# Ledger of designs, part 42: VH-VL binders against p0dw94

Target 1, 243 residues: p0dw94
Amino acid sequence: PAGTPAGAGASAGIGSDTGSNASEDSDMFPTIVFGDTVIERKEYVAALKAQHGAARLYFRQTYGVDPAEDGWDKAHDGEVPCRWLASRAIDELRRRHAAYLIGVDLGQVADDSYASIVARMEAVNSGNAELKSDGGIVYGRTGFDIDSYLSYELSALKNAYTGDESNPGMSLSDDEVRRYYDEHDWTKDGVDGKTPLDEVRGNVKAQMRSERYDELVSQRAEAIDVTDLPWDALYRFTAGRLG
Short names: E, the ipSAE of ESMFold2; O, the ipSAE of OpenDDE; V2, 0.75 times the mean of E and O plus 0.25 times the DockQ between their complexes.

## First folded at step 15 (VH-VL; framework fv_ucenprubart)

Design a4 (at its last look DockQ between E and O 0.75; V2 from the best seeds 0.55)
Fold by ESMFold2, look of step 15:
Structure a4 (fold): chain C 243 residues (1-243), chain A 119 residues (1-119), chain B 108 residues (1-108)
Amino acid sequence: as target 1 above (243 residues)
Amino acid sequence: QVQLVQSGAEVKKPGASVKVSCKASGYTFTSSYYMHWVRQAPGQGLEWMGLINPSWDSTWYAQKFQGRVTMTRDTSTSTVYMELSSLRSEDTAVYYCARGRLFSYFDYWGQGTLVTVSS
Amino acid sequence: EIVLTQSPDFQSVTPKEKVTITCQASQSIRSYLLWYQQKPDQSPKLLIKKASQSFSGVPSRFSGSGSGTDFTLTINSLEAEDAATYYCHQSLSLPPYTFGGGTKVEIK
């Protein structure tokens, strides 16, 4: 029953990043969907914060300006810092959701939704609290926060993929390993020439698998089409968040 | 401009093998594109057989064809090969190569190669 | 392995009428379903990706719908050139990949 239009009655708090009005600005966040998965406001805002430093570095190096000082809305030769940041945040979310979608294919997670990740984190945290409470220890605010849980789970997904030779790209023939070794420098400090392949074979294979996994995640991320997102609305939300 | 050109029709006896080629042009052969093989028996539907990544020389075969199919590539000629061994009359089909990235649709198809198994 | 079951196997339809083809997956594939068209003596051609997204150059009379396990391809007003066999397919995840059994559409 959507008879009441979502109004602009709740304004985003300009410059507030500590969980004030800006963190509760859900009425202004446009609907963003990656395939079948709704992107939550919290995960987008977290991606903005994670890419904030990269945006500042880019504009300082390219234009001699710092958006945090000179404004996020001002164009510099056609580039607008908040739009650059928004695009980068979306690309980072594409990569994360892609890694989770590969995990779905492997049966490691049910879906790539932020809500499912939070639910798993809360279940783990709750289980730890119950174990500690039997000894008279009060479970407070310890355990995973969402950032640490994401890091933990993404690492587990990568390890599951690269550790199974039946996954695409993970079975490495002797000829493939030799070609990769030949194309790269495997020297150690103080060693003349390349370290022999037999001494570094495990490291060569691990590096090959890691690089192939990262490329597969990138390929999966490209399959998440973002061209038709409500970019203008997203840019407005982003600008108001940074203001 | 992307083109996949397959080798000509073949007639084989039961127990033999067949090697079908697929020559690619109009794009970077050793890239993120995979080559898939799909067959179609007369009057029947499409059946996916497996894929190869020409960049990694990495293959993945459908379970039904494990142990009978081998896919290879030659980067100097931009050609992928599919070899099917221990042929049976049920292997009579048109064999297609098709290009696509992993996690994606097949955007270009070869013209098909009829393989007839009879004796 | 995900089994795709198409229905009907064959349909004879008068021009300008609506054609409806269904595809059922043996487990949820979200919206990761493709539809291909194959005309006699031709290679298959992509029509619909991600269940409902039309591929470039596909006439607007073709549409797709569904998610999870149940999917539909619709031709809202059949043209003579649409006589073909239609296949659902899943390849938007890790292998193995599968096709539906096909639906042959003929002009009455």
Scores: ipSAE 0.537, ipTM 0.772, lowest interface PAE 2.0, mean pLDDT 87
Fold by OpenDDE, look of step 15:
Structure a4 (fold): chain C 243 residues (1-243), chain A 119 residues (1-119), chain B 108 residues (1-108)
Amino acid sequence: as target 1 above (243 residues)
Amino acid sequence: QVQLVQSGAEVKKPGASVKVSCKASGYTFTSSYYMHWVRQAPGQGLEWMGLINPSWDSTWYAQKFQGRVTMTRDTSTSTVYMELSSLRSEDTAVYYCARGRLFSYFDYWGQGTLVTVSS
Amino acid sequence: EIVLTQSPDFQSVTPKEKVTITCQASQSIRSYLLWYQQKPDQSPKLLIKKASQSFSGVPSRFSGSGSGTDFTLTINSLEAEDAATYYCHQSLSLPPYTFGGGTKVEIK
């Protein structure tokens, strides 16, 4: 008896912005501001999408429920999946903007606004297209979408920061490096045991700098106050997108 | 309660060095807080000198003091030190340590240490 | 480096009068402006954070306003205990940090 393949349950994705007439009130994105930077609807929705899987996983692991099946508005021990997801999305945006603000401070980028990021992306894409048309070699992606560009640019900012020893936290003493090395396991492919420090010193330093940068971004993110955001409206908006 | 207690007043000659201490208590010394040093010449405004991250032992100095200032920490005693070398009469000031996170504010200050540089 | 310019340098004010101090930044610092109060022979104390948020324990007569490059500290009704020097400071950027030149407020 040929077992009928269990139908791939259509993962109810976050509904695409297709203009279906859902009730006008629930669909209005509230005004969200990080300091003087307005968070755009598209930006927030992208953050929701990015955190959607994490939210499902969290509730599955914590409560044994899948919000996609059981509902995003149902409370579990006081936690509501749509609120949890909204909060995570805001946190992700805080970290992103924090990283950009650090970049602004260092003169790496001019602005942390979503519009500015898109403009930079478009400029890069246009430049690459022109180079290609002229027979030039474009290294990497010939065209970025916004998500790929964000990843690219944020990585570039991090690398630029961590690559300059004059930046706070990026100067490392030999003693610090040794201590860090001793406290962590360093394995190399094909080598049994802990790899000698002299062989992994660069990696050790890179990891230390990466962690310190992440801490810096976290501190900057924390400085973005979100206590006065229109959370209730944001939750409603989020819930409307998940149904 | 968070407290920052600084060392006592110092009188130094030009060309000498001074080392001011700031003992921190009431919080985790190697947490995310930085220790800043700010000085104030008599009748003048506040001047930021630099910072130290006690956890990383990382420092950042204002350009004006680069080469003359050294900030260090002792985690065993939760104490930060600021050493200023090649002292000049213009270095006569009250020196403050102040706790603060980056991108935030100075929430606690030491009582200040008067350093007088005189011939 | 972000430069903060305070005005005026000095004010002599009668008790119960309104005091206004301004701070101008050389570039936009959004709302990341701080105000400190320093009384004679004392360490500075934080009054206002994020341009307009009062710190804990600060009397309601103190208020901050502004965004971008122009900021104002207001004492709505000056008390004798408010005789002090006030400094603006920015928290937007990485170091180096700078303070405004200070505004000394004296009681007539």
Scores: ipSAE 0.431, ipTM 0.764, lowest interface PAE 1.4, mean pLDDT 91
ESMFold2 (binder alone), look of step 15: mean pLDDT 90; pTM 0.908

Design a5 (at its last look DockQ between E and O 0.76; V2 from the best seeds 0.00; counts 0 for: pae E 2.1 > 2)
Fold by OpenDDE, look of step 15:
Structure a5 (fold): chain C 243 residues (1-243), chain A 119 residues (1-119), chain B 108 residues (1-108)
Amino acid sequence: as target 1 above (243 residues)
Amino acid sequence: QVQLVQSGAEVKKPGASVKVSCKASGYTFTSSYYMHWVRQAPGQGLEWMGLINPSYGSTWYAQKFQGRVTMTRDTSTSTVYMELSSLRSEDTAVYYCARGRLFSYFDYWGQGTLVTVSS
Amino acid sequence: EIVLTQSPDFQSVTPKEKVTITCQASQSIRSYLLWYQQKPDQSPKLLIKKASQSFSGVPSRFSGSGSGTDFTLTINSLEAEDAATYYCHQSLSLPPYTFGGGTKVEIK
């Protein structure tokens, strides 16, 4: 008996921002501000999409429920999936903006606003297009979408920060490096056991700097106060986007 | 309750070094809090000297004190140290340790340590 | 480096009068301004965070306002116990940190 292929459950995607005018008051994106930076609807929706899978996984693992099947507005032991997801999206945005703000402080970028990020992306894309037209070789991605650009730029900011030993936390003493090495497992392909420090010193330092940078970003993110956000409106908006 | 207890007053000669201690209690010493040092000359304002991350021992010093200041920590005793070398009369001040997260505020201060530099 | 300029340097005020202290930043610091109070022979204490949020235990007569580059600390009705030096500080940037020059408030 030919087992009927289990129907690919239509991944109920976050509804495309189709500009249908008539969406009821419940679909209005509330004004969200991180300090002096306004969070754009597109930015928030992108963050929701990014965290959507994590939310499903969390509720599946914690409660044995898939919000995509059982509903995003159904409470489980006091937790509501759409609220959980909204909160995670805001947290992601806080971290992102924190990283950018650190970059602003260091003069790496001029602004943390979504519009500014998009403008930078467009500038990069235009530059690459011109180079190609002139017969130049563009190494890497010939064009960024916003998600790929964000990933790229954030990585660049991190690398720039961690690559400068004068930045806070980026100066590492030999003792610190050794201690860190001793506390962690270091394996190299083709080598049995722990790789000698001299062979992995660069990797050890890179990992240390990466972790310290992440802590810095976390602290900056925490400094972005979100207590007074219009959470109820945000939850409604989020719920309306989850089908 | 969070407490920062500093070492006692010091009198030093020009050219000498001074090491001030700040013992922290009432919270996890190796948490996300940094320890800052701020000094205040008599009748003057507050001057930030630098910070130390108690977890990593990493430091950041104000440019004015680079080469003369050394901040260290002992995690076993939850104590931070600030050593200032090549002392001058202008270094006469009350030195404070202060707890604070980056991009935040100093929420707890030590009682201050008077360092007098005199011939 | 962000420079904070306070005004005035000194103010002698009669009890129950309103005190206004200003702090100007050399660049925009958004709302990331702090106010500290330091009484004679005491360590500084935090009064205001994020330009306008009172810290725990701070009397309601203290208020902060402003954004961007211009900030104000207000004491609506000065009490004798408010004789102190007040400092502005910014929490926006990475180190180095700077303080305003301070404003000494004395009671007449």
Scores: ipSAE 0.416, ipTM 0.761, lowest interface PAE 1.4, mean pLDDT 90
Fold by ESMFold2, look of step 15:
Structure a5 (fold): chain C 243 residues (1-243), chain A 119 residues (1-119), chain B 108 residues (1-108)
Amino acid sequence: as target 1 above (243 residues)
Amino acid sequence: QVQLVQSGAEVKKPGASVKVSCKASGYTFTSSYYMHWVRQAPGQGLEWMGLINPSYGSTWYAQKFQGRVTMTRDTSTSTVYMELSSLRSEDTAVYYCARGRLFSYFDYWGQGTLVTVSS
Amino acid sequence: EIVLTQSPDFQSVTPKEKVTITCQASQSIRSYLLWYQQKPDQSPKLLIKKASQSFSGVPSRFSGSGSGTDFTLTINSLEAEDAATYYCHQSLSLPPYTFGGGTKVEIK
């Protein structure tokens, strides 16, 4: 087996998609669909890598074990680390796809597919390279990888939603703002006690809108039904990639 | 056991207002569930009017009713109210409250409140 | 606002025969369509979610299909208790929400 070893950095312990040490059965990614959207192997593997550390931390804190040392396929009080990680990766994808689906509803993106996101990233990267070579001005990033592009685009979707008071939950009454301010702590360095509302009103409103948007995304994610996914096949695929 | 119990039938003249109540029980009123209002004129189909979030009191109204409808809630009694002003004869309908999360179906409905507008 | 247009408005059908009800959306709503059944003096009851997924406890004779703008509810062998009015509805995205005009199905 001469395949690409498990990745360096934050993705350590996750094998490449070459699957050089895994059987063909363990490398076969099952068909996963969120509503109308096919989930690609690449985006699932990326979600596993992103959540790998969280799984190790959870099992260490809860059971005193580290799956990277003790194995990803042993049960601990009914919880199996590779299955926990697979479920968490699916939940992270649900949240991301939910944010994109809200953007679809508002006409800001065409769909939530991973392929469309990659295509937009590549178009931006190519356009920035062309503009720069012609002596034009490029503001911000000139080259994205998929992780940085996802972060950029998700932030843009959130800003577009929260910046439009006509969107559900974004119009805030004075009474709502006052109640939120009263229910939270608004301290400021160098000022004893609670900072007066009129000094922090903009910050209070921004925090309210951000929290309401995050809850909206969470509600949309819960509406992505994953009950009937081929979970056993997904668990096998996940176990094979963890080694 | 989730229940939505609405106030009784009303008879109104054109130009008046009506306020219908919907008392919720059997679940946490200030949760992620929204309360929707849907009406149905005699022999006609269902028409969505808007929604309220009982946790925050925030509302969203269908364009047709914007400026005439007001939805409020009282968390101490777990009750949602819908007020429709400037009534016309075409506002004669059964008015339902219905519970649902966003991006989902309506899972529980009130029994309906008949509002009759006649001169 | 998304307009949902149902057809037919009414049909009288011999028991055990197939019933087909259509719903057309004024713009693509992907698979975000619901079907409800309403019997006289009752609140609507969910039959089909996401265009084709049967809701819990719904008899297998009910099925839904379609995506985009064109959707169909099928009752493959009409039973006496299926006499009702059927509505398509969209509420699986951001508001505003809308219902189709309804299709009343009666036993002939």
Scores: ipSAE 0.479, ipTM 0.747, lowest interface PAE 2.1, mean pLDDT 87
ESMFold2 (binder alone), look of step 15: mean pLDDT 91; pTM 0.907

Design a6 (at its last look DockQ between E and O 0.64; V2 from the best seeds 0.00; counts 0 for: pae E 2.1 > 2)
Fold by ESMFold2, look of step 15:
Structure a6 (fold): chain C 243 residues (1-243), chain A 119 residues (1-119), chain B 108 residues (1-108)
Amino acid sequence: as target 1 above (243 residues)
Amino acid sequence: QVQLVQSGAEVKKPGASVKVSCKASGYTFTSSYYMHWVRQAPGQGLEWMGLINPSYDSTWYAQKFQGRVTMTRDTSTSTVYMELSSLRSEDTAVYYCARGRLFSYFDYWGQGTLVTVSS
Amino acid sequence: EIVLTQSPDFQSVTPKEKVTITCRASQRIRSYLLWYQQKPDQSPKLLIKKASQSFSGVPSRFSGSGSGTDFTLTINSLEAEDAATYYCHQSLSLPPYTFGGGTKVEIK
């Protein structure tokens, strides 16, 4: 552990604020609405942070540049890294909100708002704390932050959807399962040749259902029209956070 | 320009089957667009029958038609088919195909196919 | 399944008068309602999406309103070419999809 300089923490990645005298308008988060649901600043900033690495990878692979070194505001064949990142963050939020809206359609959750998700997380955390204080048994996670709660709840929504044959797209005919099996490779260690369908039928069905659910979420996300968002204001906000 | 062109009118006896075709052009057939079937009895309202995803044989049928309706597609001709079996006189209707993504409106409709079921 | 109930079934209306058509959903559907117009011997045409958004090329005399379970289509000043049957429809959620029973509007 020799030679590591002590010093002030570096400003790195999304979430570091760099002071700027000229950026008051770029610091303001615009009002963004997906259908009937207001998008909170916190959920957008979290999506930026989550997609930051993907943006760096994309520009490195496509143009041989790293926006973190070469600038987030320089165009490369018509693509501007901060705008690419903003669009990617919006698309990620569209997918998340779409999954929740499917849950709303099925009565699994009340709405897709960030505030509603936080409220459910806080209720679960409070209930678990009360149960522990009274000497009860709590299985699984005992305390969530918002990122872990989102991951947990999104997985639960998907599992509930795909595990109920009465949900649209989840009833699979034997012919459909056979065709899917025939079009894919089903090998495993210790088995010579393609594993027979009867031995992997459950795996085939689970994969089909997972893919169909993901396609359903994608379709629902595309139905969230983002054409008329205040993109210029959003780009300014995003650029201001990247420095 | 998107077009949906359906097969011609048919006359059938009770107990028979009918197969109506809908040929699509002007867009990518094997995409995220679904094909829906909607029927309308003479002087009556519109009734949704079900849908097919032309990218693969994934169908969803309204409960009223379960066991009597089959929807298929041929990607080489960009055509979907709706077959209705065990026909009754109340199946006399104009049958429409209509294009739409899931969670969206139907943006293009076929011209309709009159199926008459007469003893 | 979501049942859509339209009212009235039929209206005979003097030109230039206001036409009001209602649609009630059997459960709350937010603003996920569509309105279609169908003229005799023609395929249906989209008028209104998301309860209140006019589709491209639809005359401004057509408007939609409502949310939750109660929705209204309004034709502010009826023209002769507006004689048609009007349907509410829901397809902005998971299937099954349903139509209202229709409202036939005739010119007096």
Scores: ipSAE 0.507, ipTM 0.758, lowest interface PAE 2.1, mean pLDDT 87
Fold by OpenDDE, look of step 15:
Structure a6 (fold): chain C 243 residues (1-243), chain A 119 residues (1-119), chain B 108 residues (1-108)
Amino acid sequence: as target 1 above (243 residues)
Amino acid sequence: QVQLVQSGAEVKKPGASVKVSCKASGYTFTSSYYMHWVRQAPGQGLEWMGLINPSYDSTWYAQKFQGRVTMTRDTSTSTVYMELSSLRSEDTAVYYCARGRLFSYFDYWGQGTLVTVSS
Amino acid sequence: EIVLTQSPDFQSVTPKEKVTITCRASQRIRSYLLWYQQKPDQSPKLLIKKASQSFSGVPSRFSGSGSGTDFTLTINSLEAEDAATYYCHQSLSLPPYTFGGGTKVEIK
């Protein structure tokens, strides 16, 4: 008996911006500002998409429900999936902007606005295209989309920060490194047991610096006040985007 | 309640070193808060000297004080220390410790420690 | 390094009059400006955060305004207890941190 292939459950994706006449009022993205930086609709929607899976997983694990099936506006023990997702999206944006603001402070980038980021992406893409046309070798991606560019640029900012020992938290004493090493497991492929410090010292330092940078970004993100955001409007917008 | 209690006034000769302490209480010492040192010469404004992260024992000093200032912490006593070496008459000031997170504000200050450098 | 320039350096003001202190940043700092009050023989106290938000316990007569590079601290009706030196400070950047030069307010 040929087992009927289990129907590929239609991944109720976040509706593409091209969808039809949903009621004009529910589709208006509210004005969201992080300090002096306006958050663009596209930016927020991208953040929603990025956090969509995490939201589903959270509610599945916490309440045994899938918001995609049960509804995004249904409350579970006081938590509403669309609100939870919106909050997570804002938090992601806060962290992203925080990282960029740190970069701005260090003169690594000029601005944290979405438009500025897109402009930089376009400049990089254009430069790479030109280089290719001239017979040059483009190392890496020849063309970034916004998500890949964000990942690339944020990594570059982090590397630049953590690569300079003069930056706050990036100077590490031998004692600190040793303590950190002792407190963590360090395994190398093919080696049984804990790898000697001398063999992993660079990795230890890199991890320490990475963690300290992330903490710095978190602190900067926290400094972005979101208490006065139009949350209700944002929730409505979010709900309208969720199938 | 958060409190920062500094050590008492010091009188030093030029060329000597001074070590000022700041004991913190009323919060988790190794939390996300940094301890800053700010000094004020008589009749002058506030001057930021540097910071220490008590969690990591990492420091950042103002360029003006690099090579002369050392900030340390003792987690067992929740105390931060600021040592200034090669003292000059111009180092005569009230020295303050202040608690603050990065990208935020100084919310609590010590009472200040007068350091007088005189021949 | 961000430089903060305060003006004026000194004000002698009659009680109940309005006091205005300005702080100019050498670069754009958005709303990341702080105001501190320091009374004689006391440690500085935070008055205003994020350019316009009053800190807890600060009287309503104190207000902050501004964005970008130009900021203002206003005391709407000066009280005798407001005799102090006021400092602007920026919290936008990584260290080093800087303070304005201070504005001393005295009561006539």
Scores: ipSAE 0.474, ipTM 0.775, lowest interface PAE 1.2, mean pLDDT 90
ESMFold2 (binder alone), look of step 15: mean pLDDT 91; pTM 0.922

